# Ledger of designs, part 6: VHH binders against Rho1 guanine nucleotide exchange factor 1 (rgf1)

Target 1, 188 residues: Rho1 guanine nucleotide exchange factor 1 (rgf1), of Schizosaccharomyces pombe (q9y7u6r621to808)
Amino acid sequence: KRQEVICEVIYTERDFVKDLEYLRDYWIKPLWASSCIPERKKEKFIRTVFLNALEVQAVNSKLAEALTKRQNYKPIVDNIADIFLEHVPKFEPFIRYGAGQLYGKYEFEKEKSSNPAFAKFVSDVERLKESRKLELNGYLTKPTTRLARYPLLLEAVLKYTDEGNPDKQDIPKVINIVRGFLSRLNVE

## First folded at step 1 (VHH)

Design e08 (framework vhh_7z1x_3)
Fold by ESMFold2-Fast, scan of step 1:
Structure e08 (fold): chain B 188 residues (1-188), chain A 121 residues (1-121)
Amino acid sequence: as target 1 above (188 residues)
Amino acid sequence: QVQLVETGGGLVQPGGSLRLSCTASGFTFSDYWMNWVRQAPGKGLEWLSGISGSGGSTSYADSVKGRFTISRDNAKNTLYLQMNSLQPDDTAVYFCAKGSPEDWLEFYDYWGQGTQVTVSS
């Protein structure tokens, strides 16, 4: 059971990073290249909708890499909280992202409803296989959703952790740091 | 595709020597810092040594300074770790990692599968 939860932590972390790479490669970069948003407001629009998603990606790609290395060392992962203690203090980008998320979604929907060229761009991207039948708004919620999931996943790991394992003492420290970020976002 | 393959581990007696190799492919080897990292049974990851792309700069963890020497052959895309005066506490799986030594825990693109070193009589 413990290894099942740890595997889920690692797999979903990698999946989260891939979701942010999807935003970069299928939305952000193509929008910069497109003429569907007027040039005078393109930069502000992209920065408003996608915020610092790529900064979150940079932080979490390092976490995903460290977790993957631990898993590749041997299939049975003894502990993970030491990796999280190194990385979760760097989660400040989630606060910046979360603060702008609702306004970004509002501006996205407003542009989509008033700009037919942009509405077509959106439709074209969301029909791609790589979008996995999930609309842009679903992807834009992922950083806030991911942050909220860490305490739940880590509590499940802790439940199956014995007294001799370093994770017994360290997981509560990780959860405390993450809950600090969640408190600042009012998602608890 | 980036790939790192470590070799050269094995069983050695205390005071002995081993040379580890890491063969890299899929990137311009000479452009990147390369590192050696290990994990002993029941312990966390320990960064041991790093070498700049040109080989002009090296750094070492205090636990291995004077005993281990990092080097590289850019013509062969190969990283080396010469380990001398091996101690039982050097028993670990040894990994090759691409990236800056300042950020070795966080910035490497790839980490190899490792090679086992056992120091025992």
Scores: ipSAE 0.000, ipTM 0.082, lowest interface PAE 19.4, mean pLDDT 84

Design e09 (framework vhh_7z1x_3)
Fold by ESMFold2-Fast, scan of step 1:
Structure e09 (fold): chain B 188 residues (1-188), chain A 122 residues (1-122)
Amino acid sequence: as target 1 above (188 residues)
Amino acid sequence: QVQLVETGGGLVQPGGSLRLSCTASGFTFDSYAMNWVRQAPGKGLEWLSGISTSGDYTSYADSVKGRFTISRDNAKNTLYLQMNSLQPDDTAVYFCAKDYEFWSGSDLFDYWGQGTQVTVSS
C-alpha cells in the first residue's frame, strides 16, 4: 500500500515536469517563432503569461530526477522525505510564479479576445493531441495546484509509515516547509 | 470497478449556495486523497480542491478559495463540496476524482463519475 502511494508521488512529479515541458515546447518556443503577437510587445507578453514556468521546471526536474534515481536503484522505496527535504527549500520559484499568475491570465485572455491571429494560434495548439484536452489556463494553474498537492500526497505516505522509518519524523518537516510556501502565496 | 457518483448540482442564483456529494465504491476510500474538478462549457478541466486521506489537509484553487469548502466522511465513503457565493462563471459540470486517476491524466474520465451539473444564472 505504502509503495503504491510512493509510486504515485514519483509518477505525478514526473508528469508535472512533463506538463511544464509541454508549455515550453508547444506554447513558449512556438510563440517566440510566430508572428501572431506584434514584435514590439512579444517578449513582454510571453514573460507576462508564462512567467518563470521554466524556472519551476528546472527546480522540479531535479526533484523528479532524484526520486526516479531512488526508485531505479531499488524498486522498493524505503523512504523519500530526505529527498524532499533537500529539494523543497528551493521552491522559491513557485512564489514568483504564483504572484504573477492572475495578471498573466488576464493578459492572455485580453490578447486572445482582441487579436484574431493569436486566437487562431491558441485554437490550433489546444486541439493538438499533446494538449490532452486541457486548455492553456489549465496548464498555467499546474504549478500552484502541484504545490498544494504535496501535503495531501505526503500525508498519504505518512499514514502507511512505521515508527522505525525516517519518513515518520521527516515527512511532517517537509509538509511544514511546503505549507510555508503556500501561506506566502495565500497572503500575497 | 471504481465508481464515483456525484450529486447535489442544480440551478442556483448568483450569490447562492450548493452542497455537492460524491459517493465512492470499489476502492478503499480512506486510503486516497480526493479531488473536486470542474469543466465549464467549452473549456478544459480545472482542478478546484483536494483533501488528504484523514481530512486534516485541504487545498484550493485561487478561483474558489474562501468560497468553497471540501470535506469528507470516511465512514460513509462520501466526499463533499460546500459552494458559497456562487458566480455565473462557476457554471460547469463538477466531478470528484480519486487522486491517482486524476493526476495520471484527463483521459481517465471513464474512472470519474458522470459529474453533476451546476448552473448559476437568474
Scores: ipSAE 0.000, ipTM 0.308, lowest interface PAE 14.6, mean pLDDT 85

Design e10 (framework vhh_7z1x_3)
Fold by ESMFold2-Fast, scan of step 1:
Structure e10 (fold): chain B 188 residues (1-188), chain A 121 residues (1-121)
Amino acid sequence: as target 1 above (188 residues)
Amino acid sequence: QVQLVETGGGLVQPGGSLRLSCTASGFTFSSYAMNWVRQAPGKGLEWLSGISWSGGDTSYADSVKGRFTISRDNAKNTLYLQMNSLQPDDTAVYFCAKLEDYVWGSYDDYWGQGTQVTVSS
């Protein structure tokens, strides 16, 4: 049913934001405090691997908050596209992230292969329960994967949306904006 | 227009407990990670704990891990720090803070005025 897909949209948005907070708290902050990367290249390395992931988190935390407030107002969520129309135009950080993501993964693997202290840091973090048995590369893929999922999730909502619902007119607009960002990722 | 107001400080015996509260206004509290930071007499700022916007993730400095618990109530726009097993070197002014991205090394987004905690016999 329609409500099942809407609930999935909201809960997976919240989970996505939590995944980016995990990157901040278990990778980025501890790596800044660690000596496992030589000081001379530490800043450039962190910025190359993690890019603007926290800028994506800032944008999407606002979207998740707005969706959560709509759901808390009443259990049955009648429409969501108006919230998405306010927030998806601000998705420029996904483009900056996506453009650097592959090179970031390359630099991460290169450092891990050549630096035993960093390889130990990686192993120590990835065995924490907070990592949920997912390697760093899995987390680094999440912004690009999330962006690609919005059209799929929203089309599922649209399929069960009647003519009287504002989402009938507005979901296609949201999908078009998101597909615009996805198209630019292929160019960049 | 952003306001953070800390309460709950005071004098406590070593081994005692205190709960600090921070009431936030002027921004969408539920959308932002929040932090506790302290400053002991004659020392610099020490970050203690952070909590994500949802409360789903928390982090702690080694000096307080296992003794302090950060939590939040988004319906009340309130951040908490439960402090157990207090030691004399926990004596400090405690600040509630909405911090900028740590990757850039910035601590100076928004701070409260602080609440004094004194641990002594």
Scores: ipSAE 0.000, ipTM 0.095, lowest interface PAE 19.6, mean pLDDT 84

Design f01 (framework vhh_lunsekimig_d3)
Fold by ESMFold2-Fast, scan of step 1:
Structure f01 (fold): chain B 188 residues (1-188), chain A 119 residues (1-119)
Amino acid sequence: as target 1 above (188 residues)
Amino acid sequence: EVQLVESGGGVVQPGGSLRLSCAASGFTFSDYALYWYRQAAGIERELIASITSGGSTNYVDSVKGRFTISRDNSENTMYLQMNSLRAEDTGLYYCAADWFGELYDFDYWGQGTLVTVSS
């Protein structure tokens, strides 16, 4: 049971990083290369809609790499909180992202409704198999959703953790740091 | 519209010096982390130096103490001062820019400038 929850933590971390790589490769880079947004406002528009999503991706890629390395050395993962204690203090990019998310979604919808070339770009991307039938707004929500999910996943690991395991003492510390970030975003 | 143009390459003897320039246009230069890569014939491109938007620098061990990366945001130009050049430093030197820093892929690449160190 415990291993099942730990596997979920690791696999969903990798999935989250892949979702942000999808934003980079299928939205941000193609929009930057496209003429569908007028050049005079393109940089500001992209920064407003996607914010610092790629800073979040960079931080969480390191977390996913560390978790994957732990998993590769042993069939049973004994503890994970030491990895999280190294990485969650670096989650400041989630705060910058969350602060701008609502306005970014508003500007995206506004441009989509007023600019037919951009509306076509959006439609074309969202029809790709790589988009997995999820609209851009679903992807833009992922960093705040992922941050909120860490306490839930870690509490589930903690439930099946014995007193002799260092995770018993360290998981509550990880949860406390994450809840600190969530409090600053007003989502707790 | 976006361009990175390297210059300053040439032929020098071992122990000599060169200053490479990377001139940027079409983007807000001061917001980007900037990188120097080199590629020898038949070898993959190697990151040799980086400079963040805030001015923090990093170097691969083989060039540390000999090469200095710098940026001039007012001129939209990045530099690589190369001192005490060795035969091993021979190669094509590329500059690259990354909009969010620390990405696996770069947003922009230059065309490269050739450095040859030979006696």
Scores: ipSAE 0.000, ipTM 0.152, lowest interface PAE 12.0, mean pLDDT 85

Design f02 (framework vhh_lunsekimig_d3)
Fold by ESMFold2-Fast, scan of step 1:
Structure f02 (fold): chain B 188 residues (1-188), chain A 119 residues (1-119)
Amino acid sequence: as target 1 above (188 residues)
Amino acid sequence: EVQLVESGGGVVQPGGSLRLSCAASGSIFSIYALYWYRQAAGIERELIASIYSGGSTNYVDSVKGRFTISRDNSENTMYLQMNSLRAEDTGLYYCAAEYDFWSGSEDYWGQGTLVTVSS
């Protein structure tokens, strides 16, 4: 069971990074190139909706890379908390993202309801197979839900961790750091 | 490809200030994260400050409120303003730059600049 939870941690970390790459390649870059938002408000709109999602991507790309390297070296992963202790102190971008997320969603829906050219852009992107049947609002929620999920996943790993494994003492340290960030967002 | 060169190190009295600079030969605008690391004698290298492309910053507890990381994209330079220096801040300071994992992510490191807090 322990390996099942560890595999879920690694797989979902890779998926999370891929979801942010999708935002970059299918939403952010195409919107900068598009004329569907008037030039005078385009920059402010993109920054309001997507915030610093690319900073979160950069941080978590390195975490996903380190976890993947551990798994590739030996498919049975003995410990992961050392990797998390290296990377979770760098999670400050999640705070900036979380502070603006709800307002960003509000502005996105407002523009979509009032701008037919943008509504068409949204419809076209959300119909692509790369969107994986998830609307933009689902993707915009991912950083805050991912952050909240770390304690749950790590507690599950800890539950099946034997005494003598470094994760036994180090996973609680990781959880404390993550909960520190969650507290600053006023999330459980 | 980015080359990083640190400068601004030196000897300073406790309570003094220093400003470290990290000059990049390539454009730092395309770099997602920039870091300052510190290595004291006999102690392993420690991440002390970070700055991301949107301006988000992070610091280790021991330097919070005393150190400020910033960057000037027009000068391709990153800075570390160090105030209220303590003997414990003595060490070799390195800057580092990271690109996105998906774009062939790579860490670039400077060679380091020495900071001594004494007398």
Scores: ipSAE 0.000, ipTM 0.130, lowest interface PAE 14.1, mean pLDDT 83

Design f03 (framework vhh_lunsekimig_d3)
Fold by ESMFold2-Fast, scan of step 1:
Structure f03 (fold): chain B 188 residues (1-188), chain A 119 residues (1-119)
Amino acid sequence: as target 1 above (188 residues)
Amino acid sequence: EVQLVESGGGVVQPGGSLRLSCAASGFTFDDYALYWYRQAAGIERELIASISSGGYTNYVDSVKGRFTISRDNSENTMYLQMNSLRAEDTGLYYCATDLYWGEGEFDYWGQGTLVTVSS
């Protein structure tokens, strides 16, 4: 049903923002405070692995907030594409993130395999219940995975959208913008 | 040392034009996205325009069709061409980039250039 899909869109957007906050609070900030990476390479290492994840968080926090405000205003959400049209043009940070993601994962695995102190840090974090049994690599793929899911989720909303609803005209526009960003990820 | 230096601000009448420049140094300019933010009186700082390393651009609705962002990688400079200026465009314009993670919204900010639209 339409409302069920819309609720999934909003809920999973909030979850995505929380996943990036998890990276900030359980990986990025603790790594800055830790001595497990030598000081001479710590800053470059953190930048290489986590890239601009906090920039993606900033952009998508605004989207999640706008969607949540719409949902809180009225329990039945009539339309969402107007919110997406305002926010998806600002998804440029996903391109920067995607361009560096593979190299970041490579450097993470390389450090983990060569640095026992860092390997212990990784093991300790991944054992926390807040990590939800997902390894760092799973979290690092989330921005690219989230971007790819928008067309699928929005097509599902569109399927249950009536002719008189603004979403009927606007969802295809949102999907077109998102697919533009997805196309650039494989080019850049 | 990473530096962003804005210029081109000034006083202009409504309907006039200005071109802002952001001169960048201390990083591999070609590899990073660049942004123009505006801090207007009584309004929170807002993203006005962005340009990716590949040259793709985004704008907020209030400036679409009036402002054009561009970059010159050979000069390490980003521009904002502002046409049909309105009183509500008055504010401090900041250049920003995200090349290194920090606790702020973006890694690095310029000092800003003031644009005043008055009759």
Scores: ipSAE 0.000, ipTM 0.133, lowest interface PAE 11.8, mean pLDDT 84

Design f04 (framework vhh_lunsekimig_d3)
Fold by ESMFold2-Fast, scan of step 1:
Structure f04 (fold): chain B 188 residues (1-188), chain A 119 residues (1-119)
Amino acid sequence: as target 1 above (188 residues)
Amino acid sequence: EVQLVESGGGVVQPGGSLRLSCAASGSTFSDYYLYWYRQAAGIERELIASITSGGSTNYVDSVKGRFTISRDNSENTMYLQMNSLRAEDTGLYYCAAGDWEYLGPEDYWGQGTLVTVSS
């Protein structure tokens, strides 16, 4: 029911932050340390492919922390929209990320197809259990996919919210802010 | 967290040299990736040189062999040594700094310093 949807909101927020930490620890940091991309283009390549993913991670880590603290204080979570109202106005990094995402994927595939050392690096990382059998392109899509999922998840919470609960008034405000960001990205 | 101030711009003849400096105030300068950008009239701002926290350097082809980027972490200062200057090098030069963990547009920018190459 309502608690099930709230639990999914919190769990998937934590999972999203973990996905971005995976990009940091298994792709970004190892690529900086690697010689598989020529030094002359390594910095531009990494910035082009991963953009500001770690800025998104920093913003959403704070949201995930706040949601987790609410849940830890009392396992039955009465409301969540006050937390979202504090955090979703800070989602500007999603716009910067979304603007470069397709070009980043293009440059990644181009390098992978033309550079055997990089292709091996990609294969090695994607074989690790930490990849969860998802290729890099799947991870690079996650910020725009996550942003689009907030209205869907929050509408589901709203459906099971009683008139006396502050979420009844506040969830629509959160959805409106998120849809504002989605509109700027030209995402449904 | 960090404030950047450029200096060293000026007017030089073609073939001349200039050294730009970018002084930082704040902490953790050594952790930043550092950049020189150029904005020329009628041209979009472009990255011309960069240096990682580990000291690796990158240059656009048009300045390779003529420009040298360097950093002095003890002074919290970055430099751009510009040799064999051409009229096409005229523009506003910006220093910028970014935490490698926040890939994307640089986090901190200077105000810019004007370089004019003319006879």
Scores: ipSAE 0.000, ipTM 0.142, lowest interface PAE 10.2, mean pLDDT 85

Design f05 (framework vhh_lunsekimig_d3)
Fold by ESMFold2-Fast, scan of step 1:
Structure f05 (fold): chain B 188 residues (1-188), chain A 119 residues (1-119)
Amino acid sequence: as target 1 above (188 residues)
Amino acid sequence: EVQLVESGGGVVQPGGSLRLSCAASGFTFSSYALYWYRQAAGIERELIASITWGGDTNYVDSVKGRFTISRDNSENTMYLQMNSLRAEDTGLYYCAAEYYDLSGFEDYWGQGTLVTVSS
């Protein structure tokens, strides 16, 4: 049913924002406070591994908030594409993130293999319940994975959308914008 | 509860000095880059000084040689020493704290303190 797909869109958007907040609160902030990375290398290391993940989080937290407001106003959500049309043009941070992701993962693994203090830090964080049993590398893939999933989720909404609904005209516009970003990352 | 509280603003004559303080609570102060912004009437808020967690400083050209930013991690306080004040330095001064990897997004802001340089 259409409402089930829309609920999935909204729920997974909120979950995505929470995943980025987890990176901020359990990885980035604690690494800045920790001495496990040599001080002269710390800033560059954190920037290389986590890139602009917090910039993506800032953009998508606003999208998640707007979607949640629509759902809270009326549990039966009639349309969502107007919200997406306002927010997806702001997805430029996904491009910056995607461009550095593979190198960031490489530098993370390199440091982990050569620095026992950092390896212990990694092990300690990944044992926390807040990690949801997912390793850092799983979280670092989330922005590019989320971006690629928008067309699939929105096409599912479109499939169940009637001709009289504004989403019938507007969802294809949203998909086009998202595919523009995906094309720049070569993931289509 | 996260707070940034500015103090030290006031009225001063041209050529005078003021020292602004920004007291922080509710976060790991020593892990953040810290900033002083100012806003004059009719103008966008501008970054005037920054200090990294390691103590490296940067200044906008209009205040270089006159203003000095510093931090005391043991007291969770950042300072702005302002010397040789000019009429154009008049404005609301805000302290801000952000992580370096936020790509220009400010994490925390103070309420501002007014500096007036007149007569």
Scores: ipSAE 0.000, ipTM 0.107, lowest interface PAE 15.1, mean pLDDT 84

Design f06 (framework vhh_lunsekimig_d3)
Fold by ESMFold2-Fast, scan of step 1:
Structure f06 (fold): chain B 188 residues (1-188), chain A 120 residues (1-120)
Amino acid sequence: as target 1 above (188 residues)
Amino acid sequence: EVQLVESGGGVVQPGGSLRLSCAASGSIFEIYALYWYRQAAGIERELIASISSGGSTNYVDSVKGRFTISRDNSENTMYLQMNSLRAEDTGLYYCAVEPFDWGSLDEDYWGQGTLVTVSS
């Protein structure tokens, strides 16, 4: 059971990083190349909607890489909290992202409702199989959702952790750091 | 650190063609997404074409159907084939890269540019 939860932690971390890479490759970069937003406001619009999502991606790709290395070295993963203790203190980009997220969504919907060329661009991207039937707003919520999910996933790992395992004392430390970030965002 | 060198600019008549090249040295070329930008006198720098490490391409509407971006990872070179050139295509053309493992809304690595002039 414990290994099942740990596998879920690692798989969902990789999926989260892939979701941010999807934003980069299918929204941010194509939108920079498109003329569907007037050139004079395009840069400001992209920065407002997508914020520092790519900073979050950079931070969490390192976490996903470290977790994947642990899993690849030995299929039975004995502990993970040491990796999280190294990486969660670097989660400041989640705060910058979260602070602008609702305004970014507002500006996205406003442009979509008033600009037919942009509405078509949105429709075209959301029809791609790579979008996995999830609209942009679903992807824009993922950093905040992922941050909130860490305590839940880690508590599930902790539940199946024996007293002699370092995770028993270290997982609560990780949860405390993450809850500190969540508190600053008024999440939970 | 990636070093970029553009070439292939010149003077052409309207309706003519040019192929721009961007040669990279230093880091591993094939991991980067690659971009072509242009800067015309008196206007802001404009992204005109991009190609991902996997070969996916995007173009600004004004060049779609006329310009083709491509990459040759074995030669660490990116190209911009420009056909049916118009007077408004005149400007300095820049190639740029970004790190594969770190995305950016801004281009972090720039070449020196190559001048394209379309005039009769």
Scores: ipSAE 0.000, ipTM 0.116, lowest interface PAE 15.7, mean pLDDT 82

Design f07 (framework vhh_lunsekimig_d3)
Fold by ESMFold2-Fast, scan of step 1:
Structure f07 (fold): chain B 188 residues (1-188), chain A 119 residues (1-119)
Amino acid sequence: as target 1 above (188 residues)
Amino acid sequence: EVQLVESGGGVVQPGGSLRLSCAASGFTFEDYALYWYRQAAGIERELIASIYSGGSTNYVDSVKGRFTISRDNSENTMYLQMNSLRAEDTGLYYCARDEWSGYFDLDYWGQGTLVTVSS
């Protein structure tokens, strides 16, 4: 059972990184190339809606890479908390993202309602199979949702961890660091 | 971690030229606007040049026609070509990237590179 939870931790981390890469490739980069937002406000709009999502992606790509490397070396993963201890101290980008998320969603909906060219752009992207039937607002919530899920997933791993495993001592340390970030976002 | 590293500063005579470089890492360079600021001793930092992800540029009046900002997205590097330098251009030059948090603007800065214009 422990391996099942660890597998979930690794696969959902990789899926989270892929979701942010989807934002980059199907929203952010195409918006920079598009004329659907007036040039005078394009940069401010993109920064307001997508914030530092690409910085979150960069940080979590390294975490996903390290977890995947551990799993590829030996499919039965003995411990993961050492990897998390290396990476979760670098989660400062989640704080910047979370602070602006609601305002960004507001500005996105406002532009969509007032700008027909942008509304068409949104509709075109959201109909792509790569969007997985999820609207932009669903993707914009993913960083704060992911951050909140780490303590839950790690506590599940801890439940099935024996006394002799380094994770027994280290998982609580990881959870404490993540809860520190969640506290700063006022979500805990 | 957002990292910005400036280079190219030095001592030049009035009328001389310098080319500053800013090497960036820790973010998707092509998606962000980048800026050059400068600061003289005891004076607040001033924004002198901006370059947006689409290639558009902006300059303060005091450097227009003399300075040229540019970027190379393939090298993750921004440049400032400074021509016809004046004693008033002396100061620390900072590479910067901003970020809108939804409530306030945040700025990331490099360590700065010193430019001294003297005879």
Scores: ipSAE 0.000, ipTM 0.090, lowest interface PAE 20.2, mean pLDDT 85

Design f08 (framework vhh_lunsekimig_d3)
Fold by ESMFold2-Fast, scan of step 1:
Structure f08 (fold): chain B 188 residues (1-188), chain A 120 residues (1-120)
Amino acid sequence: as target 1 above (188 residues)
Amino acid sequence: EVQLVESGGGVVQPGGSLRLSCAASGRTFSDYALYWYRQAAGIERELIASITSGGYTNYVDSVKGRFTISRDNSENTMYLQMNSLRAEDTGLYYCAADSLEWFGDYEDYWGQGTLVTVSS
């Protein structure tokens, strides 16, 4: 029902933020400290593969925090679209991320195939339980996948929303803003 | 916005030396990592030398000990000193600049290339 879908929205937002924190703590920071990529190209390589993922994390961390505060105030969440209207206009980092994602994945695979030290680093990280049996490429697709899920989740909330609830008027506005970003990425 | 212009290429005999320059207009180099790439016949463009904003240098094994990368932030220019040149060093040499910023946008700026021919 409505509360079940709202809970899914909030919990999957938290999980998305945690996935980006995983990239920071298990890939970006360790790669920066590692010698497995030659120093001459390490900085450029890390920026090319991970792009502005930490900028996306910063934006969506604030959204997740606001949703969590609403849920903590009352376990039954009456509305969420006001929070989304505050935060989705700030989703420009998703566009920057999406524009470089394919090239970043290409450069990652190229380095992995040609650099045994890096291939070992990749294997070691992907075997950690914290990686949850998901390869780096799976994590690198998460921002574009998350952006595409917002309309689907919000339409499900809208389906169970009564006329007297502010979400009835506001969820369509949120969906329109998100679809604007998706259109700029050529994702529908 | 930013233009990079390479110079210093030419024809040299094996064992000779050349000094390449890369001059930037527009933005200053101080915050940028700087790179030299080369493209030889039949080979993809490869990174051969780099220098960070802090001055740390790195080289591909084939040029290590023969080439030296350096930068002059006051002149907004980067150099590649090439010594003990070999026939396999023949190719187009490109300079590139990239932001060291972790957050937000970054952009690679490329020059047009300068030709180095090592032949007797």
Scores: ipSAE 0.000, ipTM 0.108, lowest interface PAE 12.6, mean pLDDT 83

